# VH-VL binders against Small ribosomal subunit protein bS1c (rps1), part 23

Target 1, 263 residues: Small ribosomal subunit protein bS1c (rps1), of Porphyra purpurea (Red seaweed) (Ulva purpurea) (p51345)
Amino acid sequence: MTKNNESFTHRNFAAVLQKYKYDLNLGDIVAGTIFSFELNGVLVDIGTPVSAYLPIQEVSSNQELNNFNSLNINDTREFFLLDYNVESRQLILSIRRLEYIRAWKRIRQLLAEDSLLDVRIKGFNKGGMIVNLEGISGFVPNSHLNNFSKNTSSTNKFIKLKLLNVEEKSNNLILSHRRALIAQASSNLIVGNIIEGVINQITPYGLFIKAGNLKGLVHISEINVKQVERIPSQFKIGDTIKAVIIHVDKKQGRLSLSMKHLK
Key: E = the ipSAE of ESMFold2; O = the ipSAE of OpenDDE; V2 = 0.75 times the mean of E and O plus 0.25 times the DockQ between their complexes.

## First folded at step 10 (VH-VL; framework fv_masavibart)

Design w6 (from v2 with heavy chain T100E, light chain G31D E52D; at its last look DockQ between E and O 0.70; V2 from the best seeds 0.00; counts 0 for: pae E 5.1 > 2)
Fold by OpenDDE, look of step 10:
Structure w6 (fold): chain C 263 residues (1-263), chain A 124 residues (1-124), chain B 110 residues (1-110)
Amino acid sequence: as target 1 above (263 residues)
Amino acid sequence: QVQLVESGGGVVQPGRSLRLSCAASGFTFSDYAMYWVRQAPGKGLEWVALIWYDGSYKYYADSVKGRFTISRDNSKNTLYLQMNSLRTEDTAVYYCAKDEYYDFWEGPGAFDIWGQGTLVTVSS
Amino acid sequence: QSALTQPASVSGSPGQSITISCTGTSSDVGDYNYVSWYQQHPGKAPKLMIYDVSDRPSGVSNRFSGSKSGNTASLTISGLQSEDEADYYCSSYTSSSTWVFGGGTKLTVL
C-alpha cells in the first residue's frame, strides 16, 4: 500500500475538486465524500445528481483488506470511476483500481531512479522467486538470484532488489537480486582490483567464483590453463582463488574476472 | 511470441561465399547466446557455431572452423553466418537457434527456439 | 567431434513405453548435466523436449522424461501416441565449449 494514500489532506482534496469538470467519463479519477454505509458497499457523493457506489470488493487490491475499517463517514478522497450500473442507476467507484494505477506510476518512477528496493518475498516456484512491490506481483528469475537459497522461511521477509524489466501493459514486473548485490558492492568493484573467492561451480566454459555474496565468472580464456589439461584437473570446487576484475556490468549484475592478469 | 527467421540461403558453386541472416523477435536478443545448426538432406543434425550474448566468445565445429564466421548485431536483433570456401558437404538446411538460458552465466541451456531454416545448396 | 551414439530406430505400440539411449564420453555426457533432446517431424524444425538431462520445457507433455547414468543419457516416452512418431536427437555440451548431436533415432509407432 503506497504511503501516498495517507497524505490525502482536506486541503488537497479541495484543490482536486476545483479541477474536476462534472463531465464524468468512465476511467476518470473523481473526488467524492462518503456519506452512507450499506451492507456490501458505501455511498459516495461525487457532486453529481447520480449517486456513486463503492463496492466492498473494490476497497483494496488486497482481498483481506476489502472491509470498511479504513473508511469513515464524511471522508473525502479520490476514486476511480469504474462503471455505470444501469439497474441501480449508480456510478460504480473503485479504490482498488486507483491503487493499481498509482502503484505502476510509482514503479515507473522507481525504474527511472534505478534505486535499491526493499521488496517482500511472497514465495518461490521452479523458475524463481515471487515478490510484491507496491502491491504488484513481481518475479525474480533463477538466473538473477545467484546463490540465494530458496527457503520457505524467507517468505514475507524483505530482500534488496533492483528492477530489471517493467511492462505495465502485460502486468510484467521482473526484478534482480544479482543487480542489487552488484550495486551494493559497487564501491569495491573496481576494474583492475584483485578479489578473492571460492570456486562454487566448474563448467566447460569457465569457473564461477563466489566472493562474499557476489558471483563472478572466470572464462576459460582468462585462465592460464595448459592446453592439454582440463579445467577440472586443475581446479576443484571449494578452492580459493584470486582473480582480477576485468569488467563490471551494473545493468545486468555481471562480474567478469581474469586469472591471467594476476601479476 | 518468440520468433527466429533465417534468410540468405541459395545455390552456390564450390569455393564461393554466402552470408546467412537470422532475424530475432519476441525476446531480448542481446541477453541470449545464439547458435547455428545445420541438417544435410536426409541426414541428422549438426552443430555449427555458438556466439555469446555479447559476441565476446565464438565457438565452431571442426568441420567449419576457419571457413565460417558467426557474428551478431544486437542493435538489429540479427544473427549472421558468413560462409567462405563452401564445399559440397556444406549443403544443408541451416537453422538458427536461441539458447534456453538467460545469457551464459547459469550455464549452457539448450536450443529452445528454432527458425524455419534456410536451404544452402553447394553444387558445381 | 564424433557424434553421440543413438540407436538408428526404435518402435512401439500405442500406450507402451519406449526408451532411447544416447551414449557419449566423459568429455560430454559423462561429466556434465547439459544434455538435451529434440523431436523432429518430417519437413519441420526440431523441437526441444528435454534439457539439463531431465528438465521439461513448458508445453511439453509429461509423457517425456529424461535421465542419465554414467556416459549414457536416456529419453523415455510413456503412453506412446501416434503423434510421437518422429526423429529424436540428443545433444550435449562438451569440454571444448561446443555442442554435439547424436546420430538421431527414428521412432515408429506401430
Scores: ipSAE 0.170, ipTM 0.660, lowest interface PAE 2.9, mean pLDDT 88
Fold by ESMFold2, look of step 10:
Structure w6 (fold): chain C 263 residues (1-263), chain A 124 residues (1-124), chain B 110 residues (1-110)
Amino acid sequence: as target 1 above (263 residues)
Amino acid sequence: QVQLVESGGGVVQPGRSLRLSCAASGFTFSDYAMYWVRQAPGKGLEWVALIWYDGSYKYYADSVKGRFTISRDNSKNTLYLQMNSLRTEDTAVYYCAKDEYYDFWEGPGAFDIWGQGTLVTVSS
Amino acid sequence: QSALTQPASVSGSPGQSITISCTGTSSDVGDYNYVSWYQQHPGKAPKLMIYDVSDRPSGVSNRFSGSKSGNTASLTISGLQSEDEADYYCSSYTSSSTWVFGGGTKLTVL
């Protein structure tokens, strides 16, 4: 591995390029043609006298795809100018770094557009669902899965999601199925309309209601409960109820319901 | 790195007021319910207050109802506890804590991440 | 006197398993699955060990497990180690939308 002292690296890179009078900088995206396979990488012609090298580790962000099968002699494509190796006197290229930069640019665009996405399911943990978006791992918290059934048979299938939060610095993507479902149904979710559903969960602070794939909350303040009864003794999971839509929060994917406002 | 830092503790006389702050970083503060929990010296843990992620609902232990007010400012990532009419029994280390669940919509979770605490001493 | 009842102390030898109980009412423990367990070493803030009765947060050893039967929740620590010596608290979310704690159990590793 090439030592990467930024001062040292920039000094050596600038000196080499000035010798050959080319205007290239580390971090540039350059076009190049693959012309030779070597044991641990490939040689690339980028139009300069200085040799350019793509290590096998820099082919893909997926280590299983770090092989020569996707590369051909005389292939022309773009590369990220990652570093300069002083010992070998080679420019070091990366496809992996280029893919990463472009993936995050696309992710930020999708967030800004508030896009409804089809996202591949990678698996589940106790806190939620793990997904793959643009080659980057993302997470859907349990609270944002609504009535989606968590099981291993869903792995590699697609699910409708929206982005909630992105943090590139920490490589953190948070997505929501709940918000996607509300967005898809929003033309039919009118404040004041009645929705019929089944009690899915009973909590001390209210009832969660399943209406198809939608999940709504009837907060305890919106329930007519007798003084001497607790919520678990008055309601059972599986009971069908009617409630009025009192609020739709499209950003957080929340559907707020009331049992007090029925006609 | 998820971090909670309490401040505002100190020594006060009975009947006085004190305001605690809890600065949050390393997570999306507005997505989580927040708690205050206290521990008198040499004693066990006592839950004090809970506030939902958006501030819409607040709950208090019976021992502090009417005297303490929990609040939050999601734009400043800060949790507050206003403690009025302090009693000697309120002497404790006060911790803020973050809920385990992403939001409170799924339900309450647990006291996931705790601050180091701030000591409040009520004596004359 | 605590809202949830825990034994005041429990002890075990290295390598053994021990169980700490936490008993409440139907409204505290039985009706809902919001029991959590906390480890506290002297002078430090508590650490979450178990939530939702039996779930472990990331980074907590699988030697710690939780269960519930009726109005009693249990924390089991297998393969006791000296570092497990601490105070352990149970907590639960009640039907009145409040949290309660047990009085704490001092675990001594002999």
Scores: ipSAE 0.098, ipTM 0.576, lowest interface PAE 5.1, mean pLDDT 84
ESMFold2 (binder alone), look of step 10: mean pLDDT 91; pTM 0.936

## First folded at step 11 (VH-VL; framework fv_masavibart)

Design x1 (from w1 with heavy chain S30D G109A; at its last look DockQ between E and O 0.51; V2 from the best seeds 0.00; counts 0 for: pae E 9.8 > 2)
Fold by OpenDDE, look of step 11:
Structure x1 (fold): chain C 263 residues (1-263), chain A 124 residues (1-124), chain B 110 residues (1-110)
Amino acid sequence: as target 1 above (263 residues)
Amino acid sequence: QVQLVESGGGVVQPGRSLRLSCAASGFTFDDYAMYWVRQAPGKGLEWVALIWYDGSYKYYADSVKGRFTISRDNSKNTLYLQMNSLRTEDTAVYYCAKDTYYDFYEGPAAFDIWGQGTLVTVSS
Amino acid sequence: QSALTQPASVSGSPGQSITISCTGTSSDVGGYNYVSWYQQHPGKAPKLMIYEVSDRPSGVSNRFSGSKSGNTASLTISGLQSEDEADYYCSSYTSSSTWVFGGGTKLTVL
């Protein structure tokens, strides 16, 4: 945007538009008809005396899709009014920006609905899983993957996830596998029920139990541990134990278990 | 910006009670375990108490066990320390601190953010 | 809950490397990888420098590094600078789900 250009300001742009008695503003969504292809862009009729221009780099948010294959002469569609080129005296349009806006709008709606989502796996890194939702790159932290095995073969497959944190301004999209798992198993996760699982992790603050794809915590306070004995002396990874569900946190996908309530 | 602000410190006589508050901002308060740490004048750091993200579990140092109570109001993004039966040795700057990770799936990590501290002086 | 053992003081010249040790037991430093290090300047709150033995928070200089062997954790500061003069504390999570601090080390830059 040339908002701070000494030679062009919003005021100048407004003056140009006023000259033609059009009430258009940068950032508007406008309808236009493609009427000519150029080497690096497309000319679009948006109803103004001055033709609008869609650069090839503004065709898609995906760089690989920045081509004219999806566009035809006489196609009418919506465009985002991105900028004004003073040199060419053309309004600059964008489909990419429009797609971005719509993607985040959809994501906000999905967040409000708190629905189970099918999300494409894009890859993995040390911190977690990289995913794509509505064309936006998202991330699933390791702590929210539970017992999910990071496998390259999973790339481009779909996984059930739920949204955890959405921050449009920072382009931050965080999702959770464990929330999804809890949601899927919700009918079977009733407080007071007994669950059987295998100890897969021992920490100073408790035992982690794997029950199927679910992972629950037996806090140290919920274990009958003799004062003189440490948790590691009584339990081993791989042990099968029974525990009572004492709390299910659907918001964060947490399963709390107790070994004290078995009797 | 993540911020912790302690308040409630002051001068009290031995045997009296005092309540400290810690106002949290800039992060999802109810997702993290919180801590109190104190430092006597010219002395080192001493861990005082830990409270889980939902308040379900609390832990105390032996030196304050039975006298101090840690609590939190997640709706107000506030951490508290109720100090009863105060002793001269309780004189210190009291810091509230946030855990780096305390989703219990991640476990405790460290005290990544600290408040500026509030001074509690217990003197006759 | 006995405090972790640190040297009372260490000193070094600018550009040198120094190491501060933190010795605990199998119930804390030796038992788990929950050791953290804090820097404290006079009149200021502590600042996290290292966590989980060797991880460094964003914004902390790569001159600071951490390690552990047995019951002893170590903080190494390379390329010592005047601004590094401060008190340093180690801390560890324990088998009792509590935290313990070391006694602190005063670092002097000569």
Scores: ipSAE 0.673, ipTM 0.849, lowest interface PAE 0.8, mean pLDDT 90
Fold by ESMFold2, look of step 11:
Structure x1 (fold): chain C 263 residues (1-263), chain A 124 residues (1-124), chain B 110 residues (1-110)
Amino acid sequence: as target 1 above (263 residues)
Amino acid sequence: QVQLVESGGGVVQPGRSLRLSCAASGFTFDDYAMYWVRQAPGKGLEWVALIWYDGSYKYYADSVKGRFTISRDNSKNTLYLQMNSLRTEDTAVYYCAKDTYYDFYEGPAAFDIWGQGTLVTVSS
Amino acid sequence: QSALTQPASVSGSPGQSITISCTGTSSDVGGYNYVSWYQQHPGKAPKLMIYEVSDRPSGVSNRFSGSKSGNTASLTISGLQSEDEADYYCSSYTSSSTWVFGGGTKLTVL
C-alpha cells in the first residue's frame, strides 16, 4: 500500500509543475548542473524555477561514498527525479537510484554474455566469500571457491569470477570462482587428454583431484573395479594420479575424469 | 518450505508392477541427489535407491537390483521409482528423501528431508 | 539389510546422558565420514539428527552430538527428555556404492 501517497503523490507533483508549466514527472531522468554545495546536500540547476536538491544520502548506494568529494561545481550530469518535498518546496534528485538502475542493466548484460569478471573481495563468512560488483553485494558459496584459501589479507583485492545467478528483486548475486577457472583454462581442457593431479579429497563416490588450481572428480564408476572396495585404504590425500578428461561442464565449472582408460 | 509428497502406493499381486512418484517443492530440485528408502511394517529402515542430481548415476540395494528403476524428471520436479516383479517382501512404506548436499562436488551424504511415505502392499 | 550393529534398546532417566553405538567395518563407518543418525517417533517419518558423523542440521538441539572412533559411531543425547523417546537409526555409505542402516535402537525414557 501507498499510505505515504497522501503526503505527496504523483498527482500532487504534477499539480506543482503544472503551476510552473514544466513537463516533468517523478521517475524522469533529467540533466542538471551542480552550482552550490550546502551542509547536507547539493543544489542543481535543471532549468526550472523550482529548486532542485540532491541530498547527501542520495549521492551513492554505498554509504561510505555519501560525501561531496566526487562532485564538482559546474559538473553536468544526469539525475533521477525522486520526489518533491512540499515543506521545503524542492524537487528531490537522486544519483543513487540512477546508479542502481544502470548497475543492474550492466549486471544482466554480464550474465547474458557469461563474462569473466574481476570482482572485489569484501570479506568472508562461514558459507563463503562476500564480494562487491558494480556497487552491489554478491556471494561466492564455498563449493564455488574451489581451492581458494580464505584469508583476511584478501579483502579489497580482486578475484576472477563469473556470475552464476542473479535475483534483482532480492538484490542478490551468486558468483563462482570454479567456473571462472574452467573458463580461463578452457582451450587446454580437451576431452580425451590426460592430466596429472594430486588427490585432495576422498569420498565414497569418488576422488577429487587437484591439477594446478583446477579441481576434477574421478567418479567411483571410473576407477578400476578391482580397486573399488579398497578406496579408503588404497588412496591417500596427496597421492599423484593420472586421469583422462571425459567431460567439461563449463556452465557449472565441473571437470569429470576417468582412470579406466590408462596404460 | 521444503516438501516431498509420495504417491502411487497401493495393493498389488506378486509379480506385478507399480510406479511411485515423489513431487518436490520449496527447493531447487535439480541441485540435489534423491533417494528412496523403505520400511516394512514394524521393521527398520532399508535404503532402496539413489539418483544423482542430473540422473547421471543410479545406485540400488542388492534386494531390488534388476527389478526397480529410479528416475527423475527435472522439468517436472518429480522423482520416480518403477517397481517390477514385486514380491511380498517388498511390502513397505516407501519414502522419498532429499540429499543434504547442494551441488555435484559435495556429493550425496544423508537423507535430509523425508516425505510422509506411501504404502505398497504386495499380497495375493 | 541391517549391516550396521546397534543395541536393540537403551534407557535413561530424565536429565541423564545416554549413548547409542553403531558398529560397522572399514568399508563403511571406518572408511568414510558419511555416518548419519535419524530419530523416528511412532507413525512418523524419520528426522535427520546428525550427518557427516558430527554435524547437526539447523533446528536440531545441541543436546544431540555424534562422534566416531575406528569402525564405531556414537550418538550421544544429553539432558534426556521424555520427547526423546523414539527409535534411532544410524546409516553409512559403503564402498560398494550403497547405503546401509543399522537395525535401530529403541530409546526409553524412564
Scores: ipSAE 0.006, ipTM 0.506, lowest interface PAE 9.8, mean pLDDT 83
ESMFold2 (binder alone), look of step 11: mean pLDDT 92; pTM 0.942

Design x2 (from x1 with light chain G31D E52D; at its last look DockQ between E and O 0.64; V2 from the best seeds 0.00; counts 0 for: pae E 6.2 > 2)
Fold by ESMFold2, look of step 11:
Structure x2 (fold): chain C 263 residues (1-263), chain A 124 residues (1-124), chain B 110 residues (1-110)
Amino acid sequence: as target 1 above (263 residues)
Amino acid sequence: QVQLVESGGGVVQPGRSLRLSCAASGFTFDDYAMYWVRQAPGKGLEWVALIWYDGSYKYYADSVKGRFTISRDNSKNTLYLQMNSLRTEDTAVYYCAKDTYYDFYEGPAAFDIWGQGTLVTVSS
Amino acid sequence: QSALTQPASVSGSPGQSITISCTGTSSDVGDYNYVSWYQQHPGKAPKLMIYDVSDRPSGVSNRFSGSKSGNTASLTISGLQSEDEADYYCSSYTSSSTWVFGGGTKLTVL
């Protein structure tokens, strides 16, 4: 086959790669060998005639690790093909983007497996708890913390959680301590068992009961009193009561109780 | 974006039935309690019914008990109101609304997002 | 009929602060913190302004604030603007597992 005697331009980069059977697209994961360090990046050989460059900002998803200390000349590894810079005529690579893709693959697997996780607490806000899982920001709503005490002494400690929802587009996770607690206690949480606990909240629709780390609801229809306006006069926060388990929602970590079936 | 769209309103004679629908989008429908609220022409707001996230509990205003039934189909993200034995005093714009709390388990809080309403006119 | 009492109307000049009251019983307002406030412009659906007595949803101006004392909840609008002219309703979740609304207050901006 004969060589083309055509002028090449910067706009023809993809055509050059395809002509020489380098079937590369932006977004591909490619293998490459590091061969030179520069001031703001690293040169990488990915097996093409076009220069490939890893900028320092693309080394890690952890900004504290955006340096070259973890990289060695002649290291062979995978890179994400992020972009092509027409002005410099370079393929732009990323390890940071590759880490992101792999983190989300792991997150989706953990959600599908309904895995029980040990997750480090990053902080709190009015609505709940802030965590980080696989480098991805996560949130535990107050309703999913049960009676977990929110204070600064809990920061950097671990908490048992399960994933509830994931939002890849917003780079956010929703997690649940309540669901994790139900999973840990599952052998003792069967319908018909009696649980003893302390009234933690009184609402118009029922009583919330704390039993150890667990929190359950006695709906007003499951209380022996017939008149709802009598709830505050008959029950006080801090009172100890017994109730029977009538339903366990393992997915949402909800425990339904009844006072009608005592004795 | 969160959106609620009511449908099924119209003109109907007293004693007849009508079924309203509310199509929900932009949020996880089965995490939230849902409501119907109505407003008679020139009058204030009146709560009609609520249904828990899973349909396990339903509550009604005294004015509609025994005649109206709230229901939901979480697989279709749709809330319903079956209105039987309609009376002239049921004439109103009917709104659906979602609760403010992510998880109804900790209790209702407010009517967060409202639809634009559907008019029901009961007239002879 | 409403279980909660609101004034029928209130008025104020631009830049002023006004307060709308909402009075019920201990079982309607006093015992629980489920009071919420709604703004309704003519021909429009209501909009949530305040919930849980004093919390604002995202996107609601901090000119709107709520409070409760005994059996009376209050909505305060500071720095009154012409677009605040609307009907305002309070609501509460009661001890009988029902919601009740106030009769509504027409706010006129002079």
Scores: ipSAE 0.106, ipTM 0.603, lowest interface PAE 6.2, mean pLDDT 83
Fold by OpenDDE, look of step 11:
Structure x2 (fold): chain C 263 residues (1-263), chain A 124 residues (1-124), chain B 110 residues (1-110)
Amino acid sequence: as target 1 above (263 residues)
Amino acid sequence: QVQLVESGGGVVQPGRSLRLSCAASGFTFDDYAMYWVRQAPGKGLEWVALIWYDGSYKYYADSVKGRFTISRDNSKNTLYLQMNSLRTEDTAVYYCAKDTYYDFYEGPAAFDIWGQGTLVTVSS
Amino acid sequence: QSALTQPASVSGSPGQSITISCTGTSSDVGDYNYVSWYQQHPGKAPKLMIYDVSDRPSGVSNRFSGSKSGNTASLTISGLQSEDEADYYCSSYTSSSTWVFGGGTKLTVL
């Protein structure tokens, strides 16, 4: 909803609508028929004595698509009632806002379903991967990319992801590659099974093992480390290690491994 | 807004027990490792304890090992420190702190958010 | 656990650059990049200024920078201002999955 100018209040708008005995409110979704094209917008018949107006900038959420190519005379479709222009005495419509509302509705549904998603890669930054889902810009943090190599050649390709965090109010969409990988491999990730991989990272708190596209942690407590020896003295990056799966966290896409439970 | 609020501090005699609480808000509590850090009057910072995001692992400073227990209730967004067998040298302001990001794939980074602290005084 | 070694005090004039050192061992500062720096004003809780040796949290002035060489980490404050007068602590994650703090450095702005 656009801020009303001091000269225009919701009360004024209501009064105008009341004059014509229509019960329309800003924020409503209305049906309308396109009946005329203008230089910077489209006139729409929404059943009121006063024609509604769709500005060209409100045609799409994508600025590149803010043109009239997708619209035709006599097309009937839904519009979002965005504002009232006091000067032109026209109701202002928006397809862009409607698309936005519907996109988030779909995203909420996808979140509830917790399904694997095909998501378009839009690019990369220092923090992670930029993606697009339902027209909304999303982000995959580095910590959730596991061993994914950031490559510009991957731009505009699709990747399997799962939703991690959705905040509509802040327009924040966080997705996870590692959750997707865990989900895809779930049939093979059984607690108690042995997995073989290569040490790809050594930290003070444990060893990270790469097994295919999966990355698991052997916590330091799950390693038989001699009291006098440090982890770096016993293990090297590139070593092949067998470990037992002790926990699979599907919610966060975490794989916990143990070297103590090897039979 | 991310916020940590400590409570439970007070005056106790040596040998007694005290339980501190830290109420967390404004972030997903169960995604982060949590810490206790203390500061004796006029002294520097001393790390006390670390607990993983799910409570699976706990670490303590040698000075408090065997006497203090760190725990958390993720359903209540609350961190705890059970302090037993208190000593005069345990007198300090106790801070709870949040890790920058402790998903175990990323690991610990730093204490990015601190509470205001709660004073514990151990005196005869 | 032995504390990291910091100078007890440092001083500088407004506009100058100062550096605070933090010396540890291979088991803490040396082997890993888990060094952080904290600013503490009197009667206040510490504030994170630098983490992962050289990264700045959002909202921290770019006048603060961090580096590491061998077992010694350094905090540099450029363009010193009166508001920078505070105690500064370094911290490091250790090979024992614990944290250790330095003894703290009192910075005086002359």
Scores: ipSAE 0.698, ipTM 0.865, lowest interface PAE 0.8, mean pLDDT 90
ESMFold2 (binder alone), look of step 11: mean pLDDT 91; pTM 0.942

